# Designs tried in a protein design chat: VH-VL binders against Cytochrome c oxidase assembly factor 8 (COA8). Part 137

Target 1, 167 residues: Cytochrome c oxidase assembly factor 8 (COA8), of Homo sapiens (Human) (q96il0)
Amino acid sequence: APERGAERRDTAPSGVSRFCPPRKSCHDWIGPPDKYSNLRPVHFYIPENESPLEQKLRKLRQETQEWNQQFWANQNLTFSKEKEEFIHSRLKTKGLGLRTESGQKATLNAEEMADFYKEFLSKNFQKHMYYNRDWYKRNFAITFFMGKVALERIWNKLKQKQKKRSN
Below, E stands for the ipSAE of ESMFold2; O stands for the ipSAE of OpenDDE; V2 stands for 0.75 times the mean of E and O plus 0.25 times the DockQ between their complexes.

## First folded at step 9 (VH-VL)

Design k55 (from k32 with heavy chain A99G P100Y L103T Y104W G105S S106E Y107P; framework fv_ebronucimab)
Fold by ESMFold2-Fast, scan of step 9:
Structure k55 (fold): chain C 167 residues (1-167), chain A 121 residues (1-121), chain B 111 residues (1-111)
Amino acid sequence: as target 1 above (167 residues)
Amino acid sequence: EVQLVESGGGLVQPGRSLRLSCAASGFTFDDYAMNWVRQAPGKGLEWVSGISWDSGRISYADSVQGRFTISRDNGKNSLYLQMNSLRAEDTALYFCAKGYRFTWSEPFDIWGQGTMVTVSS
Amino acid sequence: QSELTQPRSVSGSPGQSVTISCTGTSSDVGSYNYVSWYQQHPGKAPKLLISEVSKRPSGVPDRFSGSKSGNTASLTISGLQAEDEADYYCSSYTSSDTYYVFGTGTDVTVL
């Protein structure tokens, strides 16, 4: 029987699947695009001597990634479901079946679909604006913590160099 | 020990304002989203509002949107709910609840004991 | 705001099993494995009992189990004890990130 870790699947609170890199590396690794969000997940390397600040930065970046994955997975799922419902409703009103004679899903022309796209965008406009605001806020926070970590690393190197010179 | 303690509840007249506070201890407050959940006497739970660790993401239930304002002070390990234009239907026990991570409100793994808000003449 | 449908009450004798259903839609319970269950004794705050459909926090006995099929999540309490007499609420993450939804609540009576 394979190792339990090979069989295991982790799912983020957002419903996004998690994948381990093919091999544990000493660097961050970019995975394949997620099925639902179409975004590539980043698998973070954890240093042996991770400081509390470095841990907070990594956790913040992981949380921001999960937030992004969740938003786009939900947006894509909602779009897909509402699109199918809209098409089904309009086809029913026309007295048409859900599939063409060729076996393809019956579809609406561009003019009919324009109503759906306009409604969907209008309905989701405020949510998208809040997403953009939150995205900028999160990137500012990440940049700030990256700066703190960089300063901590510089300080630690300076202390170590001073100690080497004194010894 | 991880604790959440609510305060600020009381009897208030319709149309007035009230501010609730929640004091957190035993964990790194600024690492977690925080929530307010209420329960009217003899009724079920209703999520009211949530706020991310940095106040960058804030959400409200439709029933309180435009009337209530959630905020936090990470330096004081405190969560707040400013309640304006109070109505009789806002009468409830108000719970402070700890979120899962920086921006994720659920599951609510730690709850306070609640503070009672009664809106009547 | 939307809410998940639970039976008003369920009852059983000590040692029996009871199951509480929590029915939502394809935009919440049906789409995501983020269903939680809370136990509330009279006069007390709710306690997290199950998260992520079936995950038990430390201190929750294994006689409490969760599952999900389609749009319905279920909490099963095996080997009922007197202290299990309480209100039980489910909750779910929705496709919208603007709110969270609780179930209507179920009163469990023992004996």
Scores: ipSAE 0.000, ipTM 0.478, lowest interface PAE 18.2, mean pLDDT 80

Design k56 (from k32 with heavy chain A99T R101K F102W S106N I110L; framework fv_ebronucimab)
Fold by ESMFold2-Fast, scan of step 9:
Structure k56 (fold): chain C 167 residues (1-167), chain A 121 residues (1-121), chain B 111 residues (1-111)
Amino acid sequence: as target 1 above (167 residues)
Amino acid sequence: EVQLVESGGGLVQPGRSLRLSCAASGFTFDDYAMNWVRQAPGKGLEWVSGISWDSGRISYADSVQGRFTISRDNGKNSLYLQMNSLRAEDTALYFCAKTPKWLYGNYFDLWGQGTMVTVSS
Amino acid sequence: QSELTQPRSVSGSPGQSVTISCTGTSSDVGSYNYVSWYQQHPGKAPKLLISEVSKRPSGVPDRFSGSKSGNTASLTISGLQAEDEADYYCSSYTSSDTYYVFGTGTDVTVL
């Protein structure tokens, strides 16, 4: 992703011009996929005049990302381990080695792997239901806080407009 | 001094109500999620209820769902637990506990001394 | 109630090491690195000893260490001292309707 924040010029309230640091975004930015979770992390920009409510929203989003990252990293590791154990067990039952004559990993056909996938999905059904429910709750909370931040900004603009007219 | 102080415990008959309070000092109370954790005499810890910084997220243990109500007053730096339809199994030392986070704390970094609730006829 | 399983008691001699296991499910210990450990002396409130599986708060000696493998977290106390005699509880974040679940507790005795 392009680092566009460095291309912008910001002006301070005192009239002094400045630029965002080259390696620090003036906007949220998306990184490469994480090694373990395979999810792209979002690095959140912190505004200079961040309100307490805006800070809480940002921290909620960061905490949700960390939670989501950990869940998928652990699920991916568990899936890979159980898949390899299943393949090893089935090959041993057939009297086959773990490697082909060419040195490649020995594998099972799609019909044999279907048993593993069905078992894995059944075994993890309740875990994934809990994850989905918590994910919905977290996204609802984020949306609710986004609404609060939007209302705060609208209220502040309305108040300033009213004061400007009365002054 | 960073501190949590519980109060309101006592002896109460089954089926009655009791209200616990927790007074916080030395930190910005409205920045953190708060929890109640109990411990029956000679037994282990049991999480009872939690509340986010703005009261927007509230949760209860199955054992108290529908009987207990957690609330907070950020203007008074206080956490409350309204306990209705009390049962003998609710007898415990009730701790107020803080998390280091707003909505979903991952651990309890500050604990009060606890207030004893005894439910007996 | 779904509690995390700990041994009821472990014992060791001064200077030795002891390890306390904390076994949960794939929906708590197995899904998140949000395991904490608490030390409770008689008549006292619990004190945070380890957070996020292996992080020590300021003031906790490096004799205390935490780890996790699969659905089981472990607390290791090396160089046992008399003051380590206490009850130890693990706790994990859970994605169910409850936020937290505590372990059954382990009494550590220094013989």
Scores: ipSAE 0.340, ipTM 0.720, lowest interface PAE 3.5, mean pLDDT 83

Design k57 (framework fv_ebronucimab; at its last look DockQ between E and O 0.05; V2 from the best seeds 0.00; counts 0 for: pae E 9.4 > 2, placed apart)
Fold by ESMFold2, look of step 10:
Structure k57 (fold): chain C 167 residues (1-167), chain A 122 residues (1-122), chain B 111 residues (1-111)
Amino acid sequence: as target 1 above (167 residues)
Amino acid sequence: EVQLVESGGGLVQPGRSLRLSCAASGFTFDDYAMNWVRQAPGKGLEWVSGISWDSGRISYADSVQGRFTISRDNGKNSLYLQMNSLRAEDTALYFCAKVGRFYFGQDAFDIWGQGTMVTVSS
Amino acid sequence: QSELTQPRSVSGSPGQSVTISCTGTSSDVGSYNYVSWYQQHPGKAPKLLISEVSKRPSGVPDRFSGSKSGNTASLTISGLQAEDEADYYCSSYTSSDTYYVFGTGTDVTVL
């Protein structure tokens, strides 16, 4: 249900996206997947007539994107590191080398790798539970403010229409 | 309870043969590489030989290459060392050792037997 | 096949820290984190103290710690106790073959 995206910031690690939208875009722009998080970042448009409520919504979306990008970048690095460690440990336990006869990295079959995936989930269960809780809290707040902005825009449109009829 | 129990040691003359056995219990034997490590009286540890879980890869120390043969029977949870052409320098306490899983702990030789003594003397 | 070099003996008083070196090559100690340490009391089988250079199995007192720099691994016993009097061996899994090499052994004496 939720679309995954991340905000760009100057303080972001070198592992986050550095994309820039087209120069004259008047819309939010979705960039390519970030190399480390594998999430597509959103570059948010800042209109000249942005209301205080619209600004607050945009900042909430930007902050949520940065938080999400950082979490998944870190988790992907942890996953890759622990996967390699698991494979090497199992090969050593069996008395096998780290490379095949052809010089390629040795690997494990799907049943052996299933143990890794189960272990990784169990080890990181608490962290992912807190992530899911915070993700829902953030997205509920964003959805609430999106509704408020939509109502504000309808009201402004009605005020503009009433002013024109009075002219 | 995880155990390794060596047997088959004894006193023999140079040039003769002995066969060591190691009985394993308390773990899934055929998931692990197994090794023999020896210790001459008053000396340090010396790795002797290792065998992969399926016997597909076997390694020997240079000092025993061509004279010793490691084998395993996964159906009997047993590791063997056939020692031929024994020499006085083979006199040692021979340990059976299990390689632990590199699983985020307990990786090297995590379980050892108490050893079986081989004495080669005329 | 070469053995890893350890000092023949080290001594310390109770409560002191003692460090045992284990020097090898890039093929065993230097390139990989396969160094392990074993404690052996007289007449007993070796006991695993440290694996993967610095990881301590459950049940091993936290006064035992390991580290590596270049081609030299180190075992440190902090807060030396009388029961720590034993022989200590390092070992490594080699990078290209499925075999092990042991250190020469170190006799730790508690004064």
Scores: ipSAE 0.011, ipTM 0.554, lowest interface PAE 9.4, mean pLDDT 81
Fold by OpenDDE, look of step 10:
Formats: C-alpha cells, sequence, structure tokens
Structure k57 (fold): chain C 167 residues (1-167), chain A 122 residues (1-122), chain B 111 residues (1-111)
C-alpha cells in the first residue's frame, strides 16, 4: 500500500536561516535571502564584554528581524497562493487549460494580472499600513538605542583616557 | 437552479467518525471554493473548513484542526467533510457554502445548502 | 477561534432604521474589505445580504447597506419591515490560519 505522503502543511516554516557565520567573526554577518521572506538575515555579533545597553539593543534588533521574517514569509506565501488561484480561475473562466499545447504553464497577460494586483493590494492595504507603522516604531527604537550605545562607548573611552592620564 | 444539498448527518457517539457530503448543482462546481459552516442548536454560525476549487488550498478552524478533513470531487460535483474523533461540541447543523467569486476564495458565501444535522451524544 | 462581536439584539419599529455593529480586530475586519452580512430566518439557511463591506447581491433590497470604519463593520437596515425580523451575522476574511470568522449574531426584532 503506497504510504500516502503526509501533506506537509505548508506552515511557513520558521525558517531559521541555517546561515552560520565563521566562529572567529567579530562583526555582524548578513546571510543570503531567506527562501520564504526573501529577507537577508543578520547574525548579530555578541561581544565578550557586552554592556546591558548593548545587549538590549541586540535583542531588540533580533526581535525586530524575527518579526520581519515572519511577516514577509507569511505575506509572500499568501501572495503566491492567491496569485496562482487567480490565474487558474481566470484561465478556467476563459475555457483555457492550465497548460499550453506545448506543455508550458499557461499565463495571463499583464492587463489581466493588473486586476489581481489591484485586488490584492486593496485587500491588504490596512495590513500593510499597520506593518509600516510598526516597522517605523521598531526602527525608531533601535535607532534610539544605537545612539545610547554610542554615547556609552564615548563615555567609557573618555574615562579610560582620564585614568591613563592620572597614572 | 443553483443548489447545494448536504447529507450524511445523524446521531453518533463521541469518538466516532462521520462523513458529510454536499452535492452541488446549477453551477460550474470546479470554479469555486467551497466551505463548511456549522451552527450549534440555538447558537451562531461557525466556520469549519474551506477548500479551493482545485483542492490546492485547504484550511480548518482551530476547533476541528486535526480531526476533520475537507475534500472534494469535482467530477461528481461533491464536497465532503470527514469528521473523526467527534465530540459533543461538534453537535450542529452543518451547512455547505459556496464562495461567490471564482478566485481568491476569500469572498462571501453566496449559496448555502439547507444543512445536515450532526448530533454527538452518548 | 475569536468571534466578531455583535450586539445580542436590536429592535426597531416599522419604517425605522436600525444598525448592527460588527467589531473585529486588526487581523480581520481591520485588515480586509471582505466583510459580509447574512440574514437567517428561523429554520432557514443563511442568506447573503452584503459582501465586501457594502456590495449588495442581486435581489437584496437597497434598504440594506454596509459600511466599515477601523475594526468595526456596520449593517444598516432602513425602513424596517416585519420580514426583516431575523438573526444577522457578520463575517470577515482573516489573516490567521483560518480563512473566515463569523460574528456572534444579532437578533433583530420588529416592534
Amino acid sequence: as target 1 above (167 residues)
Amino acid sequence: EVQLVESGGGLVQPGRSLRLSCAASGFTFDDYAMNWVRQAPGKGLEWVSGISWDSGRISYADSVQGRFTISRDNGKNSLYLQMNSLRAEDTALYFCAKVGRFYFGQDAFDIWGQGTMVTVSS
Amino acid sequence: QSELTQPRSVSGSPGQSVTISCTGTSSDVGSYNYVSWYQQHPGKAPKLLISEVSKRPSGVPDRFSGSKSGNTASLTISGLQAEDEADYYCSSYTSSDTYYVFGTGTDVTVL
């Protein structure tokens, strides 16, 4: 009895990018685009003497990255599925097969696809607005903490210079 | 005339299985996504499951996930709901519902059957 | 699964206008213009009244109208008639793992 292959629920795999930077790296690494989100993951460097503020910044960046990866992975999946359904439905409505006589996948012209894009964008407009809002909020927070970390580093350098002058 | 006719409902004991069928007529069945919606006695409507025209996309409500299986036979103009591990809370009138649009499968339900009653009781 | 919130009951006199609210979240009503409304008389199947927030199918009277603001959709029944006494349900497409969510339902009574 042929094992009915378990229909793998295309749950957008939380595709932890298997990108592993070199062990001796002292900087952040950018991986190749994720196959689901098409976003390039960043592997964040962890300094040996990471300050609490630096740690907070790193965590915020990581959380924001994960949030972005998840959003776009889901969005891309939804888009692809709806696009395919649109094409198939339009072809069927036209009495056309899903494949041409040459065996190629039948496609719609740009004008026909314009209806899909218009509808898809309209349907997802508010969702994208919320995403953009949250994206700005998160990036503002990150930028703010980047500034704080920069100031902390400057202050620490000044203290070290003063201590060297006093000895 | 466009029509959906549900069948297969009945009285079953908890833990048993039941298969519902929906026969479609009066429209091109394989052009439309189909859904199951249920209504418990004296309660509101609850979406149960949906399937695209080509069975390429399937979804379930959390309440039935892993227990129910939606399928269709476009050659027979039929929609099915295999219900396994039935519970008392699955007691409801089960409606077959057609999606209004040819594509996306996110539009409203424009055609409904009369429903088939499923009663899960000890 | 989270339901859309509707008032339990709404009442009006013949000829009056009544409005039924349907409150969802940013994942359903707030995100999409795919809100639908259904009328259900006792012992009958639901009937589609409104699709895509405000579109009326053929055969639905113009006294039924739909709107949406933020996370809340509304069905307005103008010129209330005795035949409008029924249960009304909203529905929305959702971005969750489920495709659709229904409202809790509203019983409309004509006084």
Scores: ipSAE 0.017, ipTM 0.573, lowest interface PAE 7.7, mean pLDDT 86
Fold by ESMFold2-Fast, scan of step 9:
Structure k57 (fold): chain C 167 residues (1-167), chain A 122 residues (1-122), chain B 111 residues (1-111)
Amino acid sequence: as target 1 above (167 residues)
Amino acid sequence: EVQLVESGGGLVQPGRSLRLSCAASGFTFDDYAMNWVRQAPGKGLEWVSGISWDSGRISYADSVQGRFTISRDNGKNSLYLQMNSLRAEDTALYFCAKVGRFYFGQDAFDIWGQGTMVTVSS
Amino acid sequence: QSELTQPRSVSGSPGQSVTISCTGTSSDVGSYNYVSWYQQHPGKAPKLLISEVSKRPSGVPDRFSGSKSGNTASLTISGLQAEDEADYYCSSYTSSDTYYVFGTGTDVTVL
């Protein structure tokens, strides 16, 4: 469960809090990119009079965001780990150390790295294909519910207008 | 009380069909993905099929693909499994199981029914 | 597809700790933090003990704990009690169309 308090700090590398909710905000807001997924999270505003339909849409969007963030965090971690293992293996084969004389991480040339990228993409092709299919299914549902919420809001405005006319 | 109750199991001959039902109560059924998980006598658990809250995402285990059809009726708080071309290896206790999300896959099965026994034998 | 590998049986005495391993591949346990553990008493439906490697549902005692290292997830039962005698199954997410893969199951005996 999230910590409750006046200020919300993020885990940004700079140490400066950039995830402060705007004071008196009545709107959704977008945070800085997550360290692991590189995706910008959306923090949803919850109105006091949120309808059940609006609540369902918000929860659907929140679940989809969490799923998307977790997928890309895992993918980026796997990419980084396998990239470092590939570089380490190739440098060891050449009899070279993991770091240059200047203390920087030793790197491979573009031709050698192309082999890694090709292998990584090939290895992860099915995983990305299933991700894309699920992404489309989720977005279709979200779009459909956005339409339902819009219709509910229009209907509620029309009902209020009719009640004012009857009074 | 959150509850899942399966029905429709029984003894059937190979090649025949059977339809299982699962009645849900105590939670908002149309907010959660539902699944069928089976267990052969004395054996372990096997995921059979899953269906998202809106029926927009459906998947099957390779062993049942093309023979079984999962469906749900949110208005009746019910989950179904139509089993066609039954084989001896389909003999198992069939559990209805809920996940805590709109979509199945990543989330655990948090609520289980008691299961309904399907025996495929001549 | 192959199941996740668990030991067939594990035994312990009341008050001791036992650990059940669940070994998969880089396509399931090794790549994702979506490992669940289920407890099944004879003649009963499985009950969720742990989700997302180490998260306990409401009502599950804190003496049940989960962890993961590489391709192996582990369930540890500390302060073993007679009521813990049951079959235990692990499960992991996969990004393939099969979505869930279960472990072979472990019979825990309290001596």
Scores: ipSAE 0.587, ipTM 0.809, lowest interface PAE 1.6, mean pLDDT 85
ESMFold2 (binder alone), look of step 10: mean pLDDT 92; pTM 0.935

Design k58 (from k32 with heavy chain F102W L103D G105S Y107H I110Y; framework fv_ebronucimab)
Fold by ESMFold2-Fast, scan of step 9:
Structure k58 (fold): chain C 167 residues (1-167), chain A 121 residues (1-121), chain B 111 residues (1-111)
Amino acid sequence: as target 1 above (167 residues)
Amino acid sequence: EVQLVESGGGLVQPGRSLRLSCAASGFTFDDYAMNWVRQAPGKGLEWVSGISWDSGRISYADSVQGRFTISRDNGKNSLYLQMNSLRAEDTALYFCAKAPRWDYSSHFDYWGQGTMVTVSS
Amino acid sequence: QSELTQPRSVSGSPGQSVTISCTGTSSDVGSYNYVSWYQQHPGKAPKLLISEVSKRPSGVPDRFSGSKSGNTASLTISGLQAEDEADYYCSSYTSSDTYYVFGTGTDVTVL
């Protein structure tokens, strides 16, 4: 299987998909939606003179992206599996096959599916509440570090002006 | 090599206070989140508290919230746990543990040998 | 916070394989791939054995493997050796108040 060596591959159902940003980019890149999480990954541009504080901010943003990606990849996988199980269970209860006479997948009507959606949302309510809380806490931390980086850049500009006047 | 050395444990009466220290070496202390994990004699592991690289993010287990305070001194490569209003249930070996990240949520790649805290009358 | 559920003990003979389960909730094992396993010998500190469900740190033999399905993670030890006799703890990042949770622990006995 050497012939497939160049093909893009996801590492796991909950893993981040790989994408190829254009070369010589001077800004962050936004890729296509990941097939598992349905979220668009950001490839962060790394400046040649990145400060330690700028590196910490970038790593926090990257780690938050990975955390967010894993949550939604697992959530979407769970939703799909439970939805399929629900449909198959209901069709068997009705004495119907998994496919129609035309060979397409048999489906439940919207009223029947409403029961599944209500159950799924209720079952996952606490999980989504904690996710939202953590998402806000992570965004607060990112905003805080963005402020620190901004202050560092202002300080560096002031130091350069002072050096020019001293010389 | 990464080394974490805990100290400050001992025998203490209920309601009293104790301060634990963890001395870190072999890595850039300022770049990683640090944690305290405890283990009561013959029992399992319990996460106690975690602190980010700059002390900007701090969390506690419900069992110690309001009684324990985690802190760090990056200039001294040291982590601390101030334990107030100690209870018999706090009797445990206290481990210092390092995260592989500058926050504290994924896992602990290195552990100290622990310092024993015994809360008894 | 609820602990992750593990069997209290597992035993096997040298050369056999054993599997330890670790069952959590949709807020921890089911939501994230931040499941870790730690090995603890009597009187010693825990040692990281597996991180991120299935990653082995340097120095950990490939006979130790991890996996996850839904809310349950598993550690499999193949080719059991006497030195594997220890307590094993799973752990997970959690989207709850405590951010981290350990399993109840499993005592592995090599007979």
Scores: ipSAE 0.205, ipTM 0.706, lowest interface PAE 5.1, mean pLDDT 84

